# VHH binders against Deoxyribodipyrimidine photo-lyase (PHR), part 24

Target 1, 134 residues: Deoxyribodipyrimidine photo-lyase (PHR), of Oryza sativa subsp. japonica (Rice) (q6f6a2r38to171)
Amino acid sequence: GPVVYWMLRDQRLADNWALLHAAGLAAASASPLAVAFALFPRPFLLSARRRQLGFLLRGLRRLAADAAARHLPFFLFTGGPAEIPALVRRLGASTLVADFSPLRPVREALDAVVGDLRREAPGVAVHQVDAHNV
Short names: E, the ipSAE of ESMFold2; O, the ipSAE of OpenDDE; V2, 0.75 times the mean of E and O plus 0.25 times the DockQ between their complexes.

## First folded at step 14 (VHH; framework vhh_7qbe_3)

Design aa2 (from y5 with F27W Y104S; at its last look DockQ between E and O 0.02; V2 from the best seeds 0.00; counts 0 for: loop humanness VH .146 < .165, pae E 12.8 > 2, unsure alone 63.7 < 65, grease 26.7 > 24.2, placed apart)
Fold by ESMFold2, look of step 14:
Formats: C-alpha cells, sequence, structure tokens
Structure aa2 (fold): chain B 134 residues (1-134), chain A 115 residues (1-115)
C-alpha cells in the first residue's frame, strides 16, 4: 500500500532526507507516495498572531505548488495530528514515515499517532528518520 | 498543568525602560505577551515561535520592544524601551502547546507609565 510521509520539521521537498527515505520505500515496494502536513491546533495563534499564521500558510501554499509540479499528492489537515491515522486508513497505507523531533509536544503527538495506528491499523509500519543522521 | 509567572512590572517614567520576565513550569510551544489597558480588551504585544525563534510584534510596539527567550531557564523576556503612557496595562504571558486547544495564561504583571 501507499507510503505516507508526515512532514513535521523539514517543510520542503528538496534535500529532505526523510522524504527521500519515504520515496525509497515506496519505490522498493512499487507503491505510491503521499505527503501529509497537519497543523497543530492554535486558537491562540488564530486570534492574536495573524502575521505568523499568514507566514505559515504562504509557505504551505508554495509547498503544495511544488508537490503538484512533482505529481506528489499533498494533504493538509487543519484538525491537527489526530488526522494522520485517518489518512493512513483512508489510503490503505502500508507505511508511515515521520521526522524525529526532540521537542516534547511533537514527540507526544507522534506517540499518540503511533498508538492510534497500533490499535486501528496494526499492520502499518512506522519509520522515524532523524535528519541529523544523514 | 503549565504554570506561567510574570514579573518585572512596576511604575516607570515615560521614555523609560522595563524588562518583563515570564517563567514557565515546563516546556512550551510558541510563547508571547499580551496586555490589557484600562477599558480595553486584551491585545497582542509580541510572540516568539518554537520552530525557528521567529519574533513578531504588534505595530504599536515594533522598534521599542524586544521579545526573547532563554530555553535553559524556561523564561520568556520582554524588553520594553521608550515607554509611553499608552503602554500602561496589565501584561500577560501566554503559551501555546500546539496539541492543546486551550492557551495557558499567567496572572499578569502591572506596568504603569507616568508622564
Amino acid sequence: as target 1 above (134 residues)
Amino acid sequence: QLQLVESGGGLVQAGGSLRLSCTASGWTFDMGWFRQGPGKEREFVASISWDYGSTYYADSVKGRFTISRDNAKNTLYLQMNSLKSEDTAVYYCAADWGLSEEDSWGKGTRVTVSS
């Protein structure tokens, strides 16, 4: 089944080791590759930090255009990391690839997503890629 | 539960400076300062992002205020220069957890700028 790359830290399609790893897995199994980005819920951000939100959204629009140019499915979720397991199930994905992050809220989000997958889609392989181990 | 404790407020002459501090009891995502002046709603002052440390300022304070953080001390700072009477407010520290749908707020520290 498809390989899903959950883009967390490295918001670009070029020179992205985790993306390259996910592409390699997809090619090796003759499976499609998709990229997913999930916004963390930010009510504080939406009400008070419109410039920061604008910067993020402009970056994501450019990223989506790059993905389209490369014929790479790109999924943006505004409902947060909990949307990632639903995507994996909807696509029938065989593999989830995610960046490693030492940041506690990101680690906790990843752990929650992995826990959901172990309960709801136990056959899905999860790969963490540390960009610092290139 | 995250605790946010502000300090550094007080009385200051117009044109003067103050440095506000906010100590967090644990790790935070994005952090920022808000203020509430007499008869006004709480308004954004400044923030600093978790990912690259990008800083953002309300137009009314840009060039006069500087936000920074010290991750080793879990402390957020606001350096306030060239203070004006319009800056008189209770200043609140706020944190965004990324995974939380609720902001965390401190109790506030009062800044009064006299003419």
Scores: ipSAE 0.000, ipTM 0.129, lowest interface PAE 12.8, mean pLDDT 77
Fold by OpenDDE, look of step 14:
Structure aa2 (fold): chain B 134 residues (1-134), chain A 115 residues (1-115)
Amino acid sequence: as target 1 above (134 residues)
Amino acid sequence: QLQLVESGGGLVQAGGSLRLSCTASGWTFDMGWFRQGPGKEREFVASISWDYGSTYYADSVKGRFTISRDNAKNTLYLQMNSLKSEDTAVYYCAADWGLSEEDSWGKGTRVTVSS
C-alpha cells in the first residue's frame, strides 16, 4: 500500500529528510507517496501570535502549491491530527512516516495517532524520523 | 495569491432577506464580512473562524445576520434577514486580515435596501 508522510514540523518539500525517507520507502515498495498535514485547532494556535499564524498560513499555501507542482498528493486536515488514522485506513497505506516535533501537543497527538493505528490497523508500519538530526 | 469573489448582492426592500456568498481560491484561517456604506468608513460585520467555527457579529447586525462557512467548498455565506436601510453598503469578503501584509479582500458586492 501507499506510504503516507505526516508532516508535523518541517513545512516544506525541499530539504525535508523525513519526506526523503518516505519517498525512499515508497520507491522500494513501488507504492505511491502521499503527504498529510493536520492543522491543530485552538487552543494550541491561541498561544501563538497572529503574526506567527500568518507565517503558518503562508507556509501551508506554499507547501500545497509545491506539492501540486510535483504531482504529489497532499491532504490537508482542518479537523486536526485525529483525521490521520482515517486517511491511513482509507488509502490502505502500509506505512506512516512522521517527523519529530519538540512541542508537547504535537507529540501527544502523534502518540494518539500511533495508538489508534496499533489498535485499528496493526499491520501499518510507523516510522518516526527526526528530520533535524539526520 | 488568495482570490475572493463575492456574489448575491442586489436591491431588496426593508424587512427583506438576502444571502451573500464568497468563494475563496484556497484555505484560510479566518473569513469575514465587512461593509462600507455611502459616506462611511469600512466597518466589520461578521467573522467566522476555521477551527471551532466561532462567529462574531457587529452589534448592529446581531440577531439579524448569520455568517456560515463551508470549508469543503471554501465558501463563506452571510444570511441577512430583517434588512434595514442602514444596511445599504458594499459588502466585502475578507480573509486572514491582520495576519500579515497579505490580507485578502474581494471586490465587493453591493447591497441596497430601500425603505
Scores: ipSAE 0.022, ipTM 0.340, lowest interface PAE 3.8, mean pLDDT 87
ESMFold2 (binder alone), look of step 14: mean pLDDT 79; pTM 0.804

Design aa3 (from y5 with F27Y Y104S; at its last look DockQ between E and O 0.10; V2 from the best seeds 0.00; counts 0 for: pae E 11.6 > 2, grease 26.3 > 24.2, placed apart)
Fold by ESMFold2, look of step 14:
Structure aa3 (fold): chain B 134 residues (1-134), chain A 115 residues (1-115)
Amino acid sequence: as target 1 above (134 residues)
Amino acid sequence: QLQLVESGGGLVQAGGSLRLSCTASGYTFDMGWFRQGPGKEREFVASISWDYGSTYYADSVKGRFTISRDNAKNTLYLQMNSLKSEDTAVYYCAADWGLSEEDSWGKGTRVTVSS
């Protein structure tokens, strides 16, 4: 089944070791590759977060356009990390590849996603790749 | 451009209830309600996040107001119970459009709470 790359840190398609790893797994199993990004919770209508959000979303729109140009499915979720297990199940994915992140909320979200997958899709392999440890 | 249309405002006696609706013309991220009373600055009332559906409330409305969202209808709701005269205001729906640094606002719906 498909390989899903859950983009957490490196928001680029080029020179992205975790994406290359996911693409390699997909190629080795003759399976499709998809990229997913899930937005984390943030305070509503805060000036600093608004500016950061604008920059982030413009970057994500560009990333989605780049993915479309490469015929690479890109899923942007506004429901947060909890949407990742549902995507994995809906696609019948065989593998989830995730970036490493030192941030506690991201680590906790990854653990929750892995826990969900172990309960509901135990055959799904989970790979965590440190994009800075090539 | 995102359009937000509020409805459900009206005149209600203190202690009564009212339900506001806000329909969005497109996909939204976080959504919320603000209000502006006579001669006052606009103030935050409640918001709901797009991710886990986390809700946030101003202290003045906690326990009385409930925010909710129906993503299939692109509609935000505010259930207002145990209304007080201090709740009299124009209520505005706001949404983060996701493609701009500027939030989108509706035209507002008037709520009047009489004694």
Scores: ipSAE 0.000, ipTM 0.151, lowest interface PAE 11.6, mean pLDDT 77
Fold by OpenDDE, look of step 14:
Structure aa3 (fold): chain B 134 residues (1-134), chain A 115 residues (1-115)
Amino acid sequence: as target 1 above (134 residues)
Amino acid sequence: QLQLVESGGGLVQAGGSLRLSCTASGYTFDMGWFRQGPGKEREFVASISWDYGSTYYADSVKGRFTISRDNAKNTLYLQMNSLKSEDTAVYYCAADWGLSEEDSWGKGTRVTVSS
């Protein structure tokens, strides 16, 4: 099945080692690659400063455009990380690759997603990649 | 900065149909239509999400209006059928509302439904 890269930290396709890792896995298994980004819902967004949120949104717009230009399936979820397990199951993904974020809410979300997959899709491999230390 | 441009407004008889368009200058997460009738506050009409293309409608337009999106053209549509006089308003295209001050609005297109 496809490999899904869940982008948690670096909003870029270039120089993204987690993505490269996912791409390698996809190529090795002759499977499609997809990228997913979950925009954390309120109140997380409401607590963010305007400038920070602006940077996030602009970055995501650019990211989506880059993905489209590369014919890379890109799934954006505004409902939050809880959408990720459903995507994995819907695509019949064999592997979920996620990069590392130091932010506690993001880490908690990752743990929740992993927990869901372990219960509902135990056959799905989960890879956590520190994109900054690779 | 994201630009939104509405078009398709006009005069139509009650029971008639009209199709509005909104062209965005770039990618958006959510897009929707709002309207403001004479002497009324701006109200939500319909929205479409990027996630699954989920659509949401105000109760007053359910079953009559259809919102759709052409991602390739960065264009939002509102098909309005069975129009009523109470649908008379300036219709505004909106994007990414509720995301702090980064939301964007068009200048609006006027829809007039005559009885």
Scores: ipSAE 0.019, ipTM 0.321, lowest interface PAE 4.7, mean pLDDT 86
ESMFold2 (binder alone), look of step 14: mean pLDDT 82; pTM 0.835

Design aa4 (from y5 with S100Y Y104S; at its last look DockQ between E and O 0.59; V2 from the best seeds 0.00; counts 0 for: pae E 10.9 > 2, grease 31.3 > 24.2, SAP .809 > .668)
Fold by ESMFold2, look of step 14:
Structure aa4 (fold): chain B 134 residues (1-134), chain A 115 residues (1-115)
Amino acid sequence: as target 1 above (134 residues)
Amino acid sequence: QLQLVESGGGLVQAGGSLRLSCTASGFTFDMGWFRQGPGKEREFVASISWDYGSTYYADSVKGRFTISRDNAKNTLYLQMNSLKSEDTAVYYCAADWGLYEEDSWGKGTRVTVSS
């Protein structure tokens, strides 16, 4: 089934090693690739300054346009990381690839998503890509 | 590119009501309404926050206008009651204002309040 790349940190399609890894897995299994981004809940975002929020929004608009130009399915969720397991099940995905992040809210979100998948879709492989000092 | 499309403007008698709608083609954080009357600068009317739905109103519309948002439909609303001649303006939907991209604003819908 499809490979889903859960974009957590780097909001780009070019020079993204986690995306390249996910694409390699998809190619090796002759499976489709999709990208998903889930916006974190407001408490995490409340520390962001106005310009940092503006950069995020501008980046997401550019990312969606880039994905469309490449015919790469891109899913943006406003309901937070809890939307990711539902997407994985809806697509019948075989693999979830996630960025590594040292940030505690991101690590907790990943743990929660993995826990959900273990309960509801135990056949889904989860890969976390660690790109030290990218 | 983000598209914001307003609707619901028109001619209404003073004391009347109108409901404006704005549909967004994609993800937005905060959304709001601005207006520009004849010969005036664009001014803030109302906004609603993305997460908890906190609302803010200009003093001139407080108590008469109500902003609301349906995130599932990407649609912003402005219920305008007890309309006054001073409310005559082109009303613009805005998303994430403070970004310098023109696609964060709609093309506007005209509201004319007649006596």
Scores: ipSAE 0.000, ipTM 0.149, lowest interface PAE 10.9, mean pLDDT 77
Fold by OpenDDE, look of step 14:
Structure aa4 (fold): chain B 134 residues (1-134), chain A 115 residues (1-115)
Amino acid sequence: as target 1 above (134 residues)
Amino acid sequence: QLQLVESGGGLVQAGGSLRLSCTASGFTFDMGWFRQGPGKEREFVASISWDYGSTYYADSVKGRFTISRDNAKNTLYLQMNSLKSEDTAVYYCAADWGLYEEDSWGKGTRVTVSS
């Protein structure tokens, strides 16, 4: 099945170690690659100033454009990380790759998603990769 | 760059209804409607948030207008009921105002309410 890269921290396609890792896995298994991004709902975003949110939004728009240019499926979820397991199941993904974030809410979301997959899709491999070192 | 395209404006009699649409070229956080009547300043009409879908209305349109959005289509709607002559204006779609130095606005769609 496809490999899904869940982008949690580095909002870029270039110089993204986690994406490269996911791409390698996809190539090795001759499977498609997809990228997913989930916007955290408020109040998480409310802790940031609007200008900072603007930077986030511009980054996402750029990501979408880059993904389209590379013919890379890109899924943006506005409902939050809870939508990730459903995507994995819908695509019949064999592997979920997620990058690391030091933010506690993001870590908790990751743990929740992993927990869901372990219960509902135990055959799905989960890889956590630190994309920040690239 | 984000593009906003309004549609649905026209001539309608007082008490009538009209539905406006706005299509965005990409994802947005907040979306809203503004309007500018003849000889008046541009004023807020309604907004809808991306997170909870919270809606906000100007007092002058509460109970008569309904704002909604389809995130899958990046489309914003404004259902306008019980229209009054005072609602006559060019209606503008806006997105993510206050997030950037330059706000994103559509070209507007004209709504004319006749007595």
Scores: ipSAE 0.118, ipTM 0.499, lowest interface PAE 2.3, mean pLDDT 88
ESMFold2 (binder alone), look of step 14: mean pLDDT 82; pTM 0.844

Design aa5 (from x1 with Y52S Y99F; at its last look DockQ between E and O 0.04; V2 from the best seeds 0.00; counts 0 for: pae E 12.4 > 2, unsure alone 63.0 < 65, SAP .727 > .668, placed apart)
Fold by OpenDDE, look of step 14:
Structure aa5 (fold): chain B 134 residues (1-134), chain A 115 residues (1-115)
Amino acid sequence: as target 1 above (134 residues)
Amino acid sequence: QLQLVESGGGLVQAGGSLRLSCTASGFTFDMGWFRQGPGKEREFVASISWDSGSTYYADSVKGRFTISRDNAKNTLYLQMNSLKSEDTAVYYCAADWGFSEEDYWGKGTRVTVSS
């Protein structure tokens, strides 16, 4: 099945080691690659200034455009990380690759998603990649 | 760069209905409708939040107008019922106001309500 890269930290396609890792896995198994981004809903974003959210939004639009230009399937979820397991199952993905984030809420979300997959889709491999230290 | 395109404006009799649409070229946070009548300042009509889908309306349109959005289509809607002559205006689609240094606005669609 496809490889899904869940983008948590590095909101870019270029110079993204986690993406390269996912792409390598996809190529090795002759499977499609897809990128997923979950936009954390409030109250997580309430602590950020609107300008900071503006930067996030601009980066996201750039990301989507880059993905489209590269014909890379890109899934944006505004409902948060809880939508990731459903995507994995819907696509019949064999592997989920996620980059590392030092933010506690992000780590907790990752753990929740992993827990869900372990229960509901135990055959799915999960790779956590520290994109900054690889 | 984000583009907003409104459609659905036209001439309608008082008491009639009209549905406006706004298509965005990409993802947006909050979206809303504003309007500017003849000789008047631009005023808020309705908004819908990106996160909770919460809707807000100007007092003058509460109970008559309904704002909704389809995120899959990047499209915003405004269902306008029980239209009044005072609803006559150019209606503008807006996005991400307050999130960036520059707000995004459509070119507007004209709504004319005849008595």
Scores: ipSAE 0.214, ipTM 0.590, lowest interface PAE 1.9, mean pLDDT 89
Fold by ESMFold2, look of step 14:
Structure aa5 (fold): chain B 134 residues (1-134), chain A 115 residues (1-115)
Amino acid sequence: as target 1 above (134 residues)
Amino acid sequence: QLQLVESGGGLVQAGGSLRLSCTASGFTFDMGWFRQGPGKEREFVASISWDSGSTYYADSVKGRFTISRDNAKNTLYLQMNSLKSEDTAVYYCAADWGFSEEDYWGKGTRVTVSS
């Protein structure tokens, strides 16, 4: 089934080692590839969230256009990382590829998503890619 | 998907203290407390950021309320000290999920402060 790349750190399609790894897995198994981004706004305060979202949205608009030009399905989730397991199940994905991040809250999000998949879709392979060590 | 369950509300005398809890059914990002007093709009009370643990407070509660979280228990807390009649409200736990005003919300817990 499809390979899903969960974009966590590198918000780009070019020179992205984890994306290249996910594309290689998809090609090797003759499976589709999709990219997912789940929004992680930092400040919870209403006004600060609006400013942060404005900056992020402009970057994501460019990223989505780049993905469309490459015929690469791109899924943007505003409900956070908890939506990633649902996408994996909805697509019938066989593999999830995720960036490695040293930030504790991001690692906790990764652990929660992996835990959900282990419970509800134990056949899904999970690959975590450390772009600094690959 | 995500479920938030508040507890700890009740009737308390002015000047007293109360501790609210909110248990999440799984991982959450930024979390916070909002409240809605009788005949008023829902207003921000306090929040704690997911990545740094930074806390933010409405001016009306600064110095009296303390937000904290216990990630091992998936639980958010609000310690409310020096309570005043104007603190009377239904208190809602919220979890940040992006651009929507319909963030994940609990059903609320009522706090009544009597003089």
Scores: ipSAE 0.000, ipTM 0.154, lowest interface PAE 12.4, mean pLDDT 77
ESMFold2 (binder alone), look of step 14: mean pLDDT 80; pTM 0.815

Design aa6 (from x1 with F27W Y52T Y99M S100L; at its last look DockQ between E and O 0.03; V2 from the best seeds 0.00; counts 0 for: loop humanness VH .146 < .165, pae E 12.0 > 2, unsure alone 64.2 < 65, grease 29.9 > 24.2, placed apart)
Fold by OpenDDE, look of step 14:
Structure aa6 (fold): chain B 134 residues (1-134), chain A 115 residues (1-115)
Amino acid sequence: as target 1 above (134 residues)
Amino acid sequence: QLQLVESGGGLVQAGGSLRLSCTASGWTFDMGWFRQGPGKEREFVASISWDTGSTYYADSVKGRFTISRDNAKNTLYLQMNSLKSEDTAVYYCAADWGMLEEDYWGKGTRVTVSS
């Protein structure tokens, strides 16, 4: 099945070692590669923050466009990390690759997703790639 | 610098309910609840989406806890029902994780569930 790279930290396609890792796995198994990004919930966005949120969203849309240009399927979720396991199952993915964030809350969300997969899709391999110092 | 202040913690009997609040000093992006029990690592509890209002919960609290928000008061809530001893922890409000280089944490509010 496809390899899904869940982008948690580096919002870029170039010089992304987690993506390269995922791509290598996909190539080795002659499977498709897809990239997923899930927006973390933000319940308190005041007017000033909305501008910054807009910049973030535009950056993500640019990222999606970049992916499209490279013929790389890109899934952007606004509902949070909970949508990642559903994507993995929907695609029949064999592997989920996720990078590490230095932010502990992100890591905890990752753990929750991994826990879900371990229960609901135990056949899915999970690779966590620490690309912080690469 | 964003300040987060949790409140509402206390002692409650198993099966009881408690509502936590988190007040932000200003604008923020991501907000959620985390907790750290005795001798345990900090763990995710719940988050709520701004754009869709979608909620995400840890498996351990699904069906028992409800996260909500009041934007007018700039306050995040965690309604905790059917509390268990395992829910005993310091509960932390967090903001701006995953989207920005900065993340913010409150000082936490202690929840103790007695048998």
Scores: ipSAE 0.008, ipTM 0.217, lowest interface PAE 9.4, mean pLDDT 84
Fold by ESMFold2, look of step 14:
Structure aa6 (fold): chain B 134 residues (1-134), chain A 115 residues (1-115)
Amino acid sequence: as target 1 above (134 residues)
Amino acid sequence: QLQLVESGGGLVQAGGSLRLSCTASGWTFDMGWFRQGPGKEREFVASISWDTGSTYYADSVKGRFTISRDNAKNTLYLQMNSLKSEDTAVYYCAADWGMLEEDYWGKGTRVTVSS
């Protein structure tokens, strides 16, 4: 089944060690590769936060265009990390590769996603890749 | 646990300058400054984005304050020029953990502008 790379930190396709790892897994099993980014929800509290969100979204749209040019399926979700298990199930994925992040809220989201997969898709392998700490 | 430590506050005459610093104990996304004046609610002052370094300012401080970030020192700065008495406040450093709602705050540093 397909390999899904959940992009958490490195928002780029070039020089992305976790993406390279996911691509290697897909190639080794002759399986498709897809990339997913799930935008964490947050309220608009200040105009500065809305500007920052606008810059982020433009960057993600350019990333999606780059992925399309490389014929790499790219999924952008606005409903948060809970969208990741649903994607894994919809694609019939065999493997989820996720970035390691030291950020507590991101670790909690990853734990929740892994918990969902253990309950609903126990055959899915989960790999965490530490892009910044070997 | 992420910690934010502000410094650089003090007493300054109107028209003067101060430079505030905020050192983060760990990695952060966006960072910014808020302030709370006597008898007022806390208000946004300035912020800087994590990826592009884009800066944003409250209208009341535009042209007088400059926010900057030194990633090598993990330190956020606020250069405050042409200070006015209404700038008197406790200034708080804030950091954003990505797209999550929860923010982290420092304990604050007091700035008093005398006329």
Scores: ipSAE 0.000, ipTM 0.145, lowest interface PAE 12.0, mean pLDDT 77
ESMFold2 (binder alone), look of step 14: mean pLDDT 80; pTM 0.813

Design aa7 (from y5 with F29W Y104S; at its last look DockQ between E and O 0.45; V2 from the best seeds 0.00; counts 0 for: pae E 10.1 > 2, grease 24.5 > 24.2)
Fold by OpenDDE, look of step 14:
Structure aa7 (fold): chain B 134 residues (1-134), chain A 115 residues (1-115)
Amino acid sequence: as target 1 above (134 residues)
Amino acid sequence: QLQLVESGGGLVQAGGSLRLSCTASGFTWDMGWFRQGPGKEREFVASISWDYGSTYYADSVKGRFTISRDNAKNTLYLQMNSLKSEDTAVYYCAADWGLSEEDSWGKGTRVTVSS
């Protein structure tokens, strides 16, 4: 099945080790690659200044455009990380790749998603990649 | 670059209804409607947030206008009921105002309410 890269930290396609890792896995198994981004809802984003949100949104728009230009399926979820397991199951993905984030809410979300997959889709491999330390 | 395209404007009699639409070329956090009547400054009409879907209305349109959005379609709506002559204006779709140095605005759609 497809490989899904869940983008948690590095909101870019270029110079993204986690994406490269996912792409390598996809190529090795002759499977499609997809990128997923989950927009965390408030109150997580309430702590951010509006300017920071602006940067986030602009980056997200750029990311979507880059993905489209590369014909890379890109899924944006506004309901939060809880939508990721459903995507994995819907696509029949064999592997979920997620980059590491030092933010506690993001880590907790990741743990929740992993927990869900372990229960509902135990055959799905999960790779956590620290893109900044590779 | 984010593009906003309004539609649905037209001529309507007082007491009538009209529904405006705005399609965004991509994701936006906040979306809203502004309007500029003849000889007046642009004023806030309504807004809706992405995360909670919280709606805000100008006092002049409360109870008559309803703002909504379809996030899957990146489309914003404004249902305008009980229209008054005072509602005559060019209505502008806006997105993510105040979040960046560059606000995103549509070209506007004209609404004319005849008495």
Scores: ipSAE 0.024, ipTM 0.373, lowest interface PAE 3.5, mean pLDDT 87
Fold by ESMFold2, look of step 14:
Structure aa7 (fold): chain B 134 residues (1-134), chain A 115 residues (1-115)
Amino acid sequence: as target 1 above (134 residues)
Amino acid sequence: QLQLVESGGGLVQAGGSLRLSCTASGFTWDMGWFRQGPGKEREFVASISWDYGSTYYADSVKGRFTISRDNAKNTLYLQMNSLKSEDTAVYYCAADWGLSEEDSWGKGTRVTVSS
C-alpha cells in the first residue's frame, strides 16, 4: 500500500532525508507516495505566535507549489495531527514515515498517532527519521 | 502569490449595516481588516485566526463589528452594524501581515456612511 510521509519539521522536498527514505520505501514496493502536513493550534503570546505562523505559512505555500510541480500528492490538515491516522486508513497505507522532533507538543502528537495506529491499524509500519541528521 | 478580493462595500445610511467579504486564493493563517479614512493613516479594524477563531477588534469598532471566516471557502467576513460617519473609509482585507515583504493585501472596498 501507499507510503505516507508525515512532514513535521523539515518543510522542503529537496535535501530531505526523511522524504528520500519514504520515497525509497515506496519505490521498493512499487507503491504510491504521499506527503501530509497537519497544522497545530497556535500557542500564547500573540506577536511571537503571528511571526512564527508567518514563517510556517510561507514554507507551506512554497511546499505546496513544489509538490504540485512534481505531481506529488500533498495533504494539508487543519484539524491537527489526529487527522493523520484517518488519512493512513483512507489511503490504505502500508507505511507511515514521520520526522523526528525534540519539541514536546510534537512528540506527544506523534506518540498519540502511533498509539492510535497500533490499536486501529497494527499492520502499518512506522518509521521515524531525523530529516536534518540522517 | 496570494490574491485577496474584497466585496460588499458601498453607500449606507448612518445606523445601518453592511457586510464585507474577502476571498483568498489560497491558505491563510490570519485574516483581518484594515481601513484608511480620508487624510488618515491606515488603521487596524479586526482580525481572526484560522485556528480556534480567536478574534481581535480595534476599540472604535468593538461591539458594533463582528469578524468571522469560513475556512472551507477561504472567505473572511466583516459584519458592520450601527455604522457611523467616522466608519467611512476604504476597507482592506489582509492576510498574514506583520512584515512588509510577507504581507498580502487586497485592493480595498469603499464604504461610505451618510448621515
Scores: ipSAE 0.005, ipTM 0.196, lowest interface PAE 10.1, mean pLDDT 78
ESMFold2 (binder alone), look of step 14: mean pLDDT 83; pTM 0.843

